VHH binders against o75319. Designs and how they scored, part 267

Target 1, 181 residues: o75319
Amino acid sequence: GNHIPERWKDYLPVGQRMPGTRFIAFKVPLQKSFEKKLAPEECFSPLDLFNKIREQNEELGLIIDLTYTQRYYKPEDLPETVPYLKIFTVGHQVPDDETIFKFKHAVNGFLKENKDNDKLIGVHCTHGLNRTGYLICRYLIDVEGVRPDDAIELFNRCRGHCLERQNYIEDLQNGPIRKNW

## First folded at step 17 (VHH; framework vhh_h_nbbcii10_fgla)

Design z151
Fold by OpenDDE, second read of step 18:
Parts: C-alpha cells; structure tokens; sequence
Structure z151 (fold): chain B 181 residues (1-181), chain A 125 residues (1-125)
C-alpha cells in the first residue's frame, strides 16, 4: 500500500501561483511511511508542502485533493486551519459533469468566503498535472471566461509542466461549456 | 451529490430521551475535516431553528441556548453518521428535525447546502 506512485519523482513538488487567480497546483504529498522508499531530497510530505508554500510568501486557504485513493496522506496531517476537500477523480478520463460541478462549487464557495484575504486554493492529484490542470482550466474557461489556450498556457507555465493528456486538452479547447449550477 | 437521511424520531414522554441519526451518502464523510454538519428543527407554526452544529473534525460544536446541557451532537466518520442525543425532552422540543451539511469554507451563518427530509419528534404525556 505504500508504493511510490509511478513517475511521481519526475514532477516538481509545487508550482507557482497562477497570476490573476487563487490557484496553486502541486503533486500529492506523501505521509511519513513513504519516506523509507525515498531519498531525503525526494521526500515531499504535507509539512514540506506548507514550507514550500511559505517560501513563496503565500498561504493556503483550501486544499482540494483529486486523487482516487486515500493512501498518500491523512487530513490529520494538515493544519486544522486549512480545510481539506476530497473529490475522488478517476485518472486518464475527462472528469464527468458531477465532478466538474463539485470542483466549481468548492472554488466559488471559497472565493465567496475569502474575499477579504489572499489565501490560495491548493489543488492536487497524483502528479498535480492532468486532472488538476483540467479542472483548474475548466473553471477558468467556464466561469471566468478565459480562452482555452490562455488557460492551458497559464497553468502549464505556473505548474512547470505541461498537460500531457490529449483528451483533456481537446476537451478544454473544443469541448462544450459545462453547467455551472 | 450528497444525500442525508434522518431516523430515530418518534413519540416520547416529557423528561425522556431520544437519539436521532443522520446517515450521509456520497463523499460527505470523506471530507473528514471539511464538512460541517448540523441539526435544525421546525415546530408547528414556527420557523426553522438551528439546534446544533459540529465541525468536520468534530473538534468544535455549537448549541442553541434552548438545548444546551440537554442535547449532544456527535459524528462517527467510520459510519458516515451524524447523531443528536436528546435528553430531558420537553414539550417545546416537539418538531420535525432536519439534518444538514455545508462545505468547509462556509461560516456558521452561511446556508447549508444539503438537507434531509426530516424526522418527527413528538414530546407528549
């Protein structure tokens, strides 16, 4: 149960804040039990996540976990002041309308309640890239009216890695706008 | 998305006790530190009243003044269930009791997003 996800080591732990948004993407942090299988420099725990965010002079206000498992870390590993939201999201396929709606609803709720601060919405899947990138871009496109190519470029640049899955890219560029409520 | 089903309501004498349950479906309890849950009630001819609330972690609770010391709200994440233990019941506690859930970023004054169908509690001699 404690095997390192495939290619997890290949991705930058934490991206940069997406300018003009409250989003920051990162790969899944791993709880202490995984450290036995990692070199010290490869370790990325929930604590490391918060340290890296702090180094960027940012603060997390919400974590959205899109992984389809609960084996990587526990909500208890996070500060009590930061809410944790799990949205089970299947990999490799375009998220369904319900998943998209859940994500949008969460983001909108956060923004509504956090107008007086600049805290970030941290979003991650396993690698913090494909599922994460799709849903962030989907939100920017559907809710903020951003051009698909601009959203994708912005995410890629800030994450430090490009969306890899063609079905996600295609859906973002040419797929229909999804219902927002 | 989220379904809430209340149970445990019924007829009880004044001074008696009753335990309500709210079974949550979906991924509500997967948000162990996220979802705030609450109990509301509506008495005949009255408006909706907040009774009790509990944070996602269970570390924080709120009670209406009318039920403080008599009612206890709790949650069991392993069973996906919210509870309301009602002791020393009074006639004025007669109402339909509703379970509700809200996302973690919503404050205590924000509206709950999901509601159950309610369960009737009748306190009468």
Amino acid sequence: as target 1 above (181 residues)
Amino acid sequence: QVQLVESGGGLVQPGGSLRLSCAASGDTFSYERSWALGWFRQAPGQGLEAVAAISGSGGSTYYADSVKGRFTISRDNSKNTLYLQMNSLRAEDTAVYYCAAKYPWLDSRSEYDYWGQGTLVTVSS
Scores: ipSAE 0.000, ipTM 0.244, lowest interface PAE 13.1, mean pLDDT 89
Fold by ESMFold2-Fast, scan of step 17:
Structure z151 (fold): chain B 181 residues (1-181), chain A 125 residues (1-125)
Amino acid sequence: as target 1 above (181 residues)
Amino acid sequence: QVQLVESGGGLVQPGGSLRLSCAASGDTFSYERSWALGWFRQAPGQGLEAVAAISGSGGSTYYADSVKGRFTISRDNSKNTLYLQMNSLRAEDTAVYYCAAKYPWLDSRSEYDYWGQGTLVTVSS
């Protein structure tokens, strides 16, 4: 469908780079066919995404799309020079261990291949908040050894919105570290 | 351009083991880690089936349900070589096995565009 995602307009299009990391989070871009339902200042296409990141003096090297749909934009609308990785994740549920594993290995692989540059890993779900924030924080906690509350605070500050799902926050704070797959 | 050459196929009894190798050429060292490599098979009279895949960094692996716990995919980037260790072989594993390469590995838009010629594995008494 061509329906705007519920509450999509309530969120900032793109956050700031998370200092000390290569992560930047944003809400799902919407292809041009959605623009007839949006005011000019509400538009956030794939082109708008790249423009906003350039305005921050940053450059994307990878986009990780966590949505469970392909209806919002066509990956073909993204530059061929920026890899696009789809990891289908269902909303509302804490991502399973297989999904966490895929995310961690994509991030680790990107970082090893991009040691000589400062390109960012862009991560989004529908709102760029709950699934996005969970997986970024899970990576920081499990791989980088960041304290859970510090990871969550960093994400919330840089995204400009706080993680909303209590089950996600609870898993990050008190759940097991996923070290063995 | 990437060229892929499989080896290691042959006749084996049920319950036996084989190790397939795939030698890649035409790559530079700087590109080895950006390639996904995989094994596909085609049984007589059937279509292509994905068997196993490994990311460029070796950090992510995929296995078809039919081979999980029996097959192991690995790669040696210093030798530009992909391996498939096949254990507990069954008659239904009989197929021509192809190695294939996808670039870049992190891109869901990319396809396996580079293929070897295949190596025959026959599991029979």
Scores: ipSAE 0.453, ipTM 0.794, lowest interface PAE 1.8, mean pLDDT 88

Design z152
Fold by ESMFold2-Fast, scan of step 17:
Structure z152 (fold): chain B 181 residues (1-181), chain A 125 residues (1-125)
Amino acid sequence: as target 1 above (181 residues)
Amino acid sequence: QVQLVESGGGLVQPGGSLRLSCAASGFEFDWDRSYALGWFRQAPGQGLEAVAAISGSGGSTYYADSVKGRFTISRDNSKNTLYLQMNSLRAEDTAVYYCAAKYPWLDSRSEYDYWGQGTLVTVSS
């Protein structure tokens, strides 16, 4: 259906680039068929996403879609020049090791391929918060050696919303480092 | 332009082993790693089936349920070669095996657009 995701309107469309990283987080873009249920200022289509990134003087080089659905927008609505990677990730549960590995592998591959530019890795789930924040923070902790509380603070500040799922926060702070790449 | 050439197919008895090779040219595995590589097969009278795939960095592998535990995909970046080690072969593994490459590997919209000529594997007594 064309139902707007629960609480989707509660979140800012796009955060800021996380300084010292190539990450930027945002909520799921919604294709034109959803716009009849939205005021003009609430619209956030794939086109709107790229406009907002440009407004920050940034450029996307990869989009990682963590939603467990394909109903919100068509990948074909994205520019051909920006790779789109789908990693089906179940909400509410801490992402499993296979999902964490796929995310790390994609990020590492993108960074190696894009060493000569400053293009960003855009990451989203439905709200661009819990699954998105978990996987970005997990990468920073496990791969870049960032302290958990520092990673979480950086994500929260740049996204403009704090991670909400206590099980995600607990896993980031006290869980094992995943050496799975 | 990426070119793929398979070798190693042939006749083998049930329970036997074969190693397929795919020689790649037109890109470098060591520095690029932007290509995902895979093995597909087509049995007589059937459609194309994905068998195994390996990501550009070699860190992620996929296997069809029918071959898990019997087949191993690997790559040698120094030789620009993809391998499929096939053990415990069964009559139903009889097929033409194709090597394929996908670029960019990070894009879920991209397809395997580069294909080899295929190599026949026959499992029969």
Scores: ipSAE 0.368, ipTM 0.735, lowest interface PAE 2.2, mean pLDDT 88
Fold by OpenDDE, second read of step 18:
Structure z152 (fold): chain B 181 residues (1-181), chain A 125 residues (1-125)
Amino acid sequence: as target 1 above (181 residues)
Amino acid sequence: QVQLVESGGGLVQPGGSLRLSCAASGFEFDWDRSYALGWFRQAPGQGLEAVAAISGSGGSTYYADSVKGRFTISRDNSKNTLYLQMNSLRAEDTAVYYCAAKYPWLDSRSEYDYWGQGTLVTVSS
């Protein structure tokens, strides 16, 4: 269906690159069929995503889609040169170990294969905030050894919105380190 | 992947009856924990319209005013199938009918999360 996700309009389309990382977060782009339900200035398509990234003088090297549906856009809407990875991630709940592992593995694989460039890992869920923020922070904490509060602050600042869900925040701050690959 | 597949559409005369089915499948589909299942329709040149919905528990049903008394939504949990019994069909019921599923733990919240491809119902003399 072509229903606009709830509160989707309330979030900035694209965040900023997280300094010291290859991560950039954004809300889910919507395919053309959604445009009829949006004002022109509200539209955010896959094409718009790439334009906005370009405006930041950056380039996407990978898109990780954490949404639990496939109705928002198609991988075919993306440039062929940019790999697309779907990790079905349930909302509201702390991602399970398998999901965390999949995310870490994907990120690590990308970094290994892209040592010769500075392309970004674009991560999004519906709003590009809670699930996205958790998994990015989880990676920074578990893999890069970043302090939880620093990771959260960095993500919030760069995304332009703060993580909202207490269970995610609590898990990041006080939860156990998850097993890495 | 979650899939919803509608069937049962076709051509019917005014006053006639038709029964639509929606089969849900996929390893990620949790039939028992769905928040709601619903039928939507889109007539030519018109927007998407909610037709009927049933709660995850099956205890509550909702109908658009235009179909109240004529349509009945039901579900068979043993078959993972949603139904729409359409009686006393009218020309204005002509549309593509979509099945949709909603889950409480997805970010869409008030929006349905999964959609079928639709089945065409044509009511004509």
Scores: ipSAE 0.000, ipTM 0.236, lowest interface PAE 12.8, mean pLDDT 90

Design z153
Fold by OpenDDE, second read of step 18:
Structure z153 (fold): chain B 181 residues (1-181), chain A 125 residues (1-125)
Amino acid sequence: as target 1 above (181 residues)
Amino acid sequence: QVQLVESGGGLVQPGGSLRLSCAASGFTFEYVRTYALGWFRQAPGQGLEAVAAISGSGGSTYYADSVKGRFTISRDNSKNTLYLQMNSLRAEDTAVYYCAAKYPWLDSRSEYDYWGQGTLVTVSS
């Protein structure tokens, strides 16, 4: 249905670019059918996403959607110039190795093909926080060699909200490095 | 893992028609905006030839000159299936036909990431 995700209104719609990276995190944009259930100031559509990114003088080069549903918006709601990748990711549990691999592969592919520009990788789940933060941090830790606490702090600061799930934080801080391709 | 499975090949007379299908699994057409989906063919003793391609959104299509006006590439997102409608078939269309897919983050000049096993089309009187 078109019910608003729980606590969706509590989170900032779009974070800031993570310095030293190409990542930006945001909460899931909602298609027009959701607007009737929102106050005007609460609305956050795919169009609003791009407007907010533009206001930051940035440009999206890829969107990675980690939600485990299809009801929020359609790929057709996005410009054709921006690739869209769906990685169905179950909430509340640490993503499995396959999911992590898919994410890393997508990011590395993008970076390889976009060396000549400064376009961003937009990543979102429902709230753009826990699943999103974990996978971004997992990438920074495993691929870029960033210290776990530094990765987490950087994400939290830029997203404007802190990772909430202890299992995610624990895995990032003390879990094993996942296999890279 | 992504898999592509072609079907619909067979024996047909010159001037006849055939529709090939490519069933995709491991990703969905609706939720993955692929760079392109395409059909290729390899005739006996010849190299791989691009036949037709369709963009991830379905808004753009490409056809080889040899099949333009006779072949039509299309997709059905609800069935996660790519099609190649082949009309006015000729003997020179005889080949193994392959479907292939590219992800959007790959260079357009790069090879397709995923390939089917192929389906044989034989055009003969």
Scores: ipSAE 0.015, ipTM 0.309, lowest interface PAE 7.6, mean pLDDT 89
Fold by ESMFold2-Fast, scan of step 17:
Structure z153 (fold): chain B 181 residues (1-181), chain A 125 residues (1-125)
Amino acid sequence: as target 1 above (181 residues)
Amino acid sequence: QVQLVESGGGLVQPGGSLRLSCAASGFTFEYVRTYALGWFRQAPGQGLEAVAAISGSGGSTYYADSVKGRFTISRDNSKNTLYLQMNSLRAEDTAVYYCAAKYPWLDSRSEYDYWGQGTLVTVSS
């Protein structure tokens, strides 16, 4: 399919860096074939993503793609200098422990290897909101010791949109901390 | 969808060489150490055996004692491909060879998360 994702146009393309972290969240970039269904000001290609990050005086060092599809863009559409990690994550359900562990280990590995720079970890799902916000907040809570409400507030403010899925919010606020190795 | 696709298997005579390839899609070989990659094999009438493994960075390798000095594992990040160079092949190396990927650590004892379909290697005159 060349169909625009449902409600994709309703969301800001890219948020702001989350202060005190290396995270930046955005909605899924759409490859050139989708542009026939978009006004010029609605386009958000992989190239547009990097241009918008640069306009914020930031630089991406890693992209983590949480979508359960490859139809929106290919890794080959990204600059070769930016690592890309795919974690296939089903929407609507709270991510399972395996997915949470993979996300945490990817983030920890990036931070360990990028101590001498300030490059960002870009995280996206389809809208850059629910799966994206859940995993970023889960990392902040479990690894960084941030209070759940503070993590959620920080994400919402920087993304420019509030987490929508109640089951995700409930798990972040009251769910168990997932210990990883 | 994470996929691993093996190729390069076939018939070879004892003492010969083969190079197996494993093309990975759904994730990129990268400098962060989130995937370990390895080769396993299953010979006729035997169980699954770990053959070789390589860390995400390529800096750490493991080899089964049966293949040390004969097999070399490597990766090419530009092609998103894992290789197994097999030299001095013996009849007992006859097996289906599987490519596998694992989060978070390279460990021959740990379960691997993703597996290819396998490629047959037959060492015979």
Scores: ipSAE 0.000, ipTM 0.139, lowest interface PAE 14.9, mean pLDDT 83

Design z154
Fold by ESMFold2-Fast, scan of step 17:
Structure z154 (fold): chain B 181 residues (1-181), chain A 125 residues (1-125)
Amino acid sequence: as target 1 above (181 residues)
Amino acid sequence: QVQLVESGGGLVQPGGSLRLSCAASGSEFSYTRAYALGWFRQAPGQGLEAVAAISGSGGSTYYADSVKGRFTISRDNSKNTLYLQMNSLRAEDTAVYYCAAKYPWLDSRSEYDYWGQGTLVTVSS
């Protein structure tokens, strides 16, 4: 049956909007069929995601799903008014340049089309931490010129959890800027 | 929240060296990197003075002009510990040294949120 992702319960469902940006990070929502293995207070469905963001007086305009699976929820479980983009990323590995390019292109496209509103770009992987934090920070560093340590600290504070994977942190701090995207 | 405990203070002769440590603990210590950390000091009858500060990652540091080139701030996030290496100590460095934490580093407020109890450093022959 439906298996809850490893350590998924250990993480806060939704972070806070990252000030000065359009980003908000969260862990993967789980469709209703997973709820039989969860207590009511542990549930985090696609509906719960939108309710929690609304509670922060924010609105989602795009969801970027970085998981390497489609088993946790379906795009059809989301409101039809919110675009959904799937970028398949493998866990534990620093995302490759093609993945980084796809992420940057999607973010830039959203911002260009949404100049007249303040809607957020929601980003998640399984835990909403390592792949999610890496790609958000990579965007801030490469496109917005934010200092690597500043980007990481902003993400950690707003997510409520610190980036855990040393290879991701090392690449953000000392890796090359990817300008050919 | 975060609890800070200083250690390493003591009596040292002018020109000597001393290393202070600050151990962070509490419910938030597992993500200490999210905090900017700093050292402050207060000499008898004087106000509180900022000595040095370090960003969550350790990539950015600040030093007061009075200690530049003599003191080095560093941190070990795996041990949730902040350090101050004090070299070429002078009589005017005599003070109670306080460890402090600020969350988040992007907060425009000038005041730190969490403070230790202090450790006394005396520079005297």
Scores: ipSAE 0.000, ipTM 0.112, lowest interface PAE 16.9, mean pLDDT 84

Design z155
Fold by ESMFold2-Fast, scan of step 17:
Structure z155 (fold): chain B 181 residues (1-181), chain A 125 residues (1-125)
Amino acid sequence: as target 1 above (181 residues)
Amino acid sequence: QVQLVESGGGLVQPGGSLRLSCAASGRTFSEYRTYALGWFRQAPGQGLEAVAAISGSGGSTYYADSVKGRFTISRDNSKNTLYLQMNSLRAEDTAVYYCAAKYPWLDSRSEYDYWGQGTLVTVSS
């Protein structure tokens, strides 16, 4: 199935780097086989992703893929020099503690190993919005001590789209801090 | 170095249920939680097909579209055991089922490196 994800065309391909962090969010890239269903200006392949990041004078050092599928692109479609981490997350549900901890562990490990450069952590789900925004904001709140509303505003501004899922927003604003590690 | 042994296969009627188990053993299974685990199957005359996968501590799961809603993958890390609960079985689910492990779970490009010998599931009336 090379069907385009629902509403995928409604979202900007890539956001801006979130100032003061190493995060950049984007929607899922679609491999070449999807291009038959897309106008040239709608294409957003793995190659297009790296071109758009470069156009912002940024460089990816890690991609975290939060989708629950591998049908959109293969890790082999990415440059061999960029680490790829898959964290299978179900949409609609607030990510569980294990998923949150995996995300935090990956981010902390990347930052430790990349102290001497300014490479970015690219995070995406299908639309690069709800699961992506939740996990980035959860990291900023729990690890960096950012106020929930400030984290959400920063993400919304830099992504160019506001978090849509009320349960995610509610958990970020009023849920417990996950500090078990 | 981890060894995997499947059990629970057998003959079942369409609409029935089976639970497969995969027991892990080896010299270093205190690291069992660091392995991602999956179930794969090979139907007669077909290639190997991914069925379900589960993260190291069990919080993240994946299912093939053909089994979604019917099969449930789970793991008990205290027993070094992986399970596949198969409900509403169909003739097309007839296959040898393999459990598999990959390490490290953090790199999704890595292949499943450790495989069981397989257990046969036959769905027939």
Scores: ipSAE 0.000, ipTM 0.108, lowest interface PAE 16.5, mean pLDDT 85

Design z156
Fold by ESMFold2-Fast, scan of step 17:
Structure z156 (fold): chain B 181 residues (1-181), chain A 125 residues (1-125)
Amino acid sequence: as target 1 above (181 residues)
Amino acid sequence: QVQLVESGGGLVQPGGSLRLSCAASGFTFSDYRSYALGWFRQAPGQGLEAVAAISGSGGSTYYADSVKGRFTISRDNSKNTLYLQMNSLRAEDTAVYYCAAKYPWLDSRSEYDYWGQGTLVTVSS
């Protein structure tokens, strides 16, 4: 369908770049067919995403889509110049080790190939919050050695919304490091 | 124009090892790193099967369940060369092996548009 994701309107479309990193988080863009159910100021299409990133004087080099669906927009709605990676993740449960591995390797690969530029890794799930925040924070903790509380605070501040899922927060704070892949 | 040339195929006994190479040309060094590379195979009387794939940086790899734990894909971006190390070979691994390239490497919309001519691997006693 054409139904807007539950609570999608409650969230800021795009956060700010997370300082000291190449990450920027946002909620899922919605293709043109969803706009009948949105006021003009609520619209957030793939085009709107790129316009908002440009307004921050930033440039996307990669989009990582964590949704378990393709109904919200098609990869073909994105510029060909920006790679698109789909990692199917189920909401509500902490992502499994294979999903964490795929995310880390995609990020590491992008960074190795983009050492000579400052392009961003855009990450989204439906709301750009729980799955998105978990995987970004997991990367910062496991790969970059950031303290869990610092990673969570940085994400919350830059996204403009706090991680909501207690099981995700608990895993980030007290769970094992998944760095030996 | 991008060209891929496979080498290293041949006859090996079951349990043996073989290393395939794929030399790429028509790229600059930075362009080569922007391509995902993969190995595909076609066994006699069967369709094309994806065997292994590697991201532009080499940081991400994929393996088919049939070869996982036995085959290792790697790349040398300084030499524009892709490798497939094949260990513990089985009769079922007998196939023509093709290397292929996809641009850009991380874009799931991209297809493998550049293909080599293939190299035959025969596993028999």
Scores: ipSAE 0.000, ipTM 0.177, lowest interface PAE 13.5, mean pLDDT 86

Design z157
Fold by ESMFold2-Fast, scan of step 17:
Structure z157 (fold): chain B 181 residues (1-181), chain A 125 residues (1-125)
Amino acid sequence: as target 1 above (181 residues)
Amino acid sequence: QVQLVESGGGLVQPGGSLRLSCAASGFTFDSYRTYALGWFRQAPGQGLEAVAAISGSGGSTYYADSVKGRFTISRDNSKNTLYLQMNSLRAEDTAVYYCAAKYPWLDSRSEYDYWGQGTLVTVSS
């Protein structure tokens, strides 16, 4: 079965660009085979993602997929002009240092090679909230020197939903800074 | 169907230079599309040695201590080609050089998944 992820319908499909950054967060797009289980207004395919980004007058330059599955859509469902990066993460636990470093290296590499444009880094997990929000905020805190409460507020406001996992919030507020290495 | 083909090897005198090329077929060198790229070598009677690597983004590079400052790794995504510029060559650099690709490109626990057939570099007076 192609079951819709638990609580997936509870979340806005795509947030707004986080001002002062290149980040935009969204929930996982669902390939065409899921559409029979969705009302028309609930559909959020890879095509719908790009249409919604364009409606905000933005352009994606990279997608970082944090899910542990390939069930929801395939990289081939995305335009060939938009790079796709898979970082396998499991839910519930704070991402380990290696995962954090992989995320930081991908973001830094994108920014270095895209300094002459304004393309966005799109980040998603299943709901585009907990793992997504954690890694974006961790990057802002550790690399950009943003105060933890400010990073979390900015993400929550732009995503349109607040980070839910207390262990993630606690790590962001009081955990150690992970070196960008 | 995925293949890597090395070229540019040959005979060169000590202190000389060579540029190796690695042409990919069956996939593309999209900067962020899940491939990391590297060069390995095997000298006669020796084991396989990692020489240089470049991330899928091109933002990070690795060099073995034996070649650091002499060799430069680069890629050209428009030509789907990886390069190794070898300067100040020494007799000890004589080896078969292999191009290798890694998927996914940022997974440091993944080993290299695709390998070329190798190109011989001989440094001899």
Scores: ipSAE 0.000, ipTM 0.115, lowest interface PAE 16.6, mean pLDDT 84

Design z158
Fold by ESMFold2-Fast, scan of step 17:
Structure z158 (fold): chain B 181 residues (1-181), chain A 125 residues (1-125)
Amino acid sequence: as target 1 above (181 residues)
Amino acid sequence: QVQLVESGGGLVQPGGSLRLSCAASGFTYDYYRSFALGWFRQAPGQGLEAVAAISGSGGSTYYADSVKGRFTISRDNSKNTLYLQMNSLRAEDTAVYYCAAKYPWLDSRSEYDYWGQGTLVTVSS
């Protein structure tokens, strides 16, 4: 179907780059077929995503799509010059170690290949909040050694919305460090 | 445009302590936190050795095996200053100590692009 995701309109389309990192978070872009259900100012297509990133004087080098669906947009809707990676994650549950490992591997590979530029890693789930914020914060905590509360505060401030799922917050604050990369 | 200036070097006796500082300029606001910072040293007639490194937030640190338990790296992002607290100094710690910075937030020695001029530490009776 062509139904707008629940509460999708409640969230800012794109956050700000997280300072000291290459991450930027956003909600899922919706392909043109969804636009008949949206006012002009509510539209957020793949093209709108890139326009908003350009408006911040930033450039995307990778998109990581954490949704458990392909119905909202297709990789073909993105510029050919931007790599796209799909990591299927189920909502509500803390991502498993395999998912965390895949995310870390992708981020580290991107950073190694892009050390001579300042291109960003764009990360999204449906709302660009819970799964997105969890995996970005998990990376910062486990790989970069950021204190959990600092990682969460940085994400919340830059995304413009606070992580909502208490189980995700609890795992970040008190859960084990995942040494899978 | 980024400049690093080390201070705090000098002559100390074995078992003594020194604190090195590295003042950074050319940054504005929170931009300093986007850099990983490290201390490197070069002893007379030797090559460059990594001593310690710290991530942008200060949450992740690295220490060379030769200094673990004796040296502590820290940073004050409000003052754009990096520190190295050196305790239980040994004659083998005698070297010129360099402050270095890398951007964006990376944690590899080969990617340090900004360097200070160095400060001499001499450990001798």
Scores: ipSAE 0.000, ipTM 0.136, lowest interface PAE 14.7, mean pLDDT 84

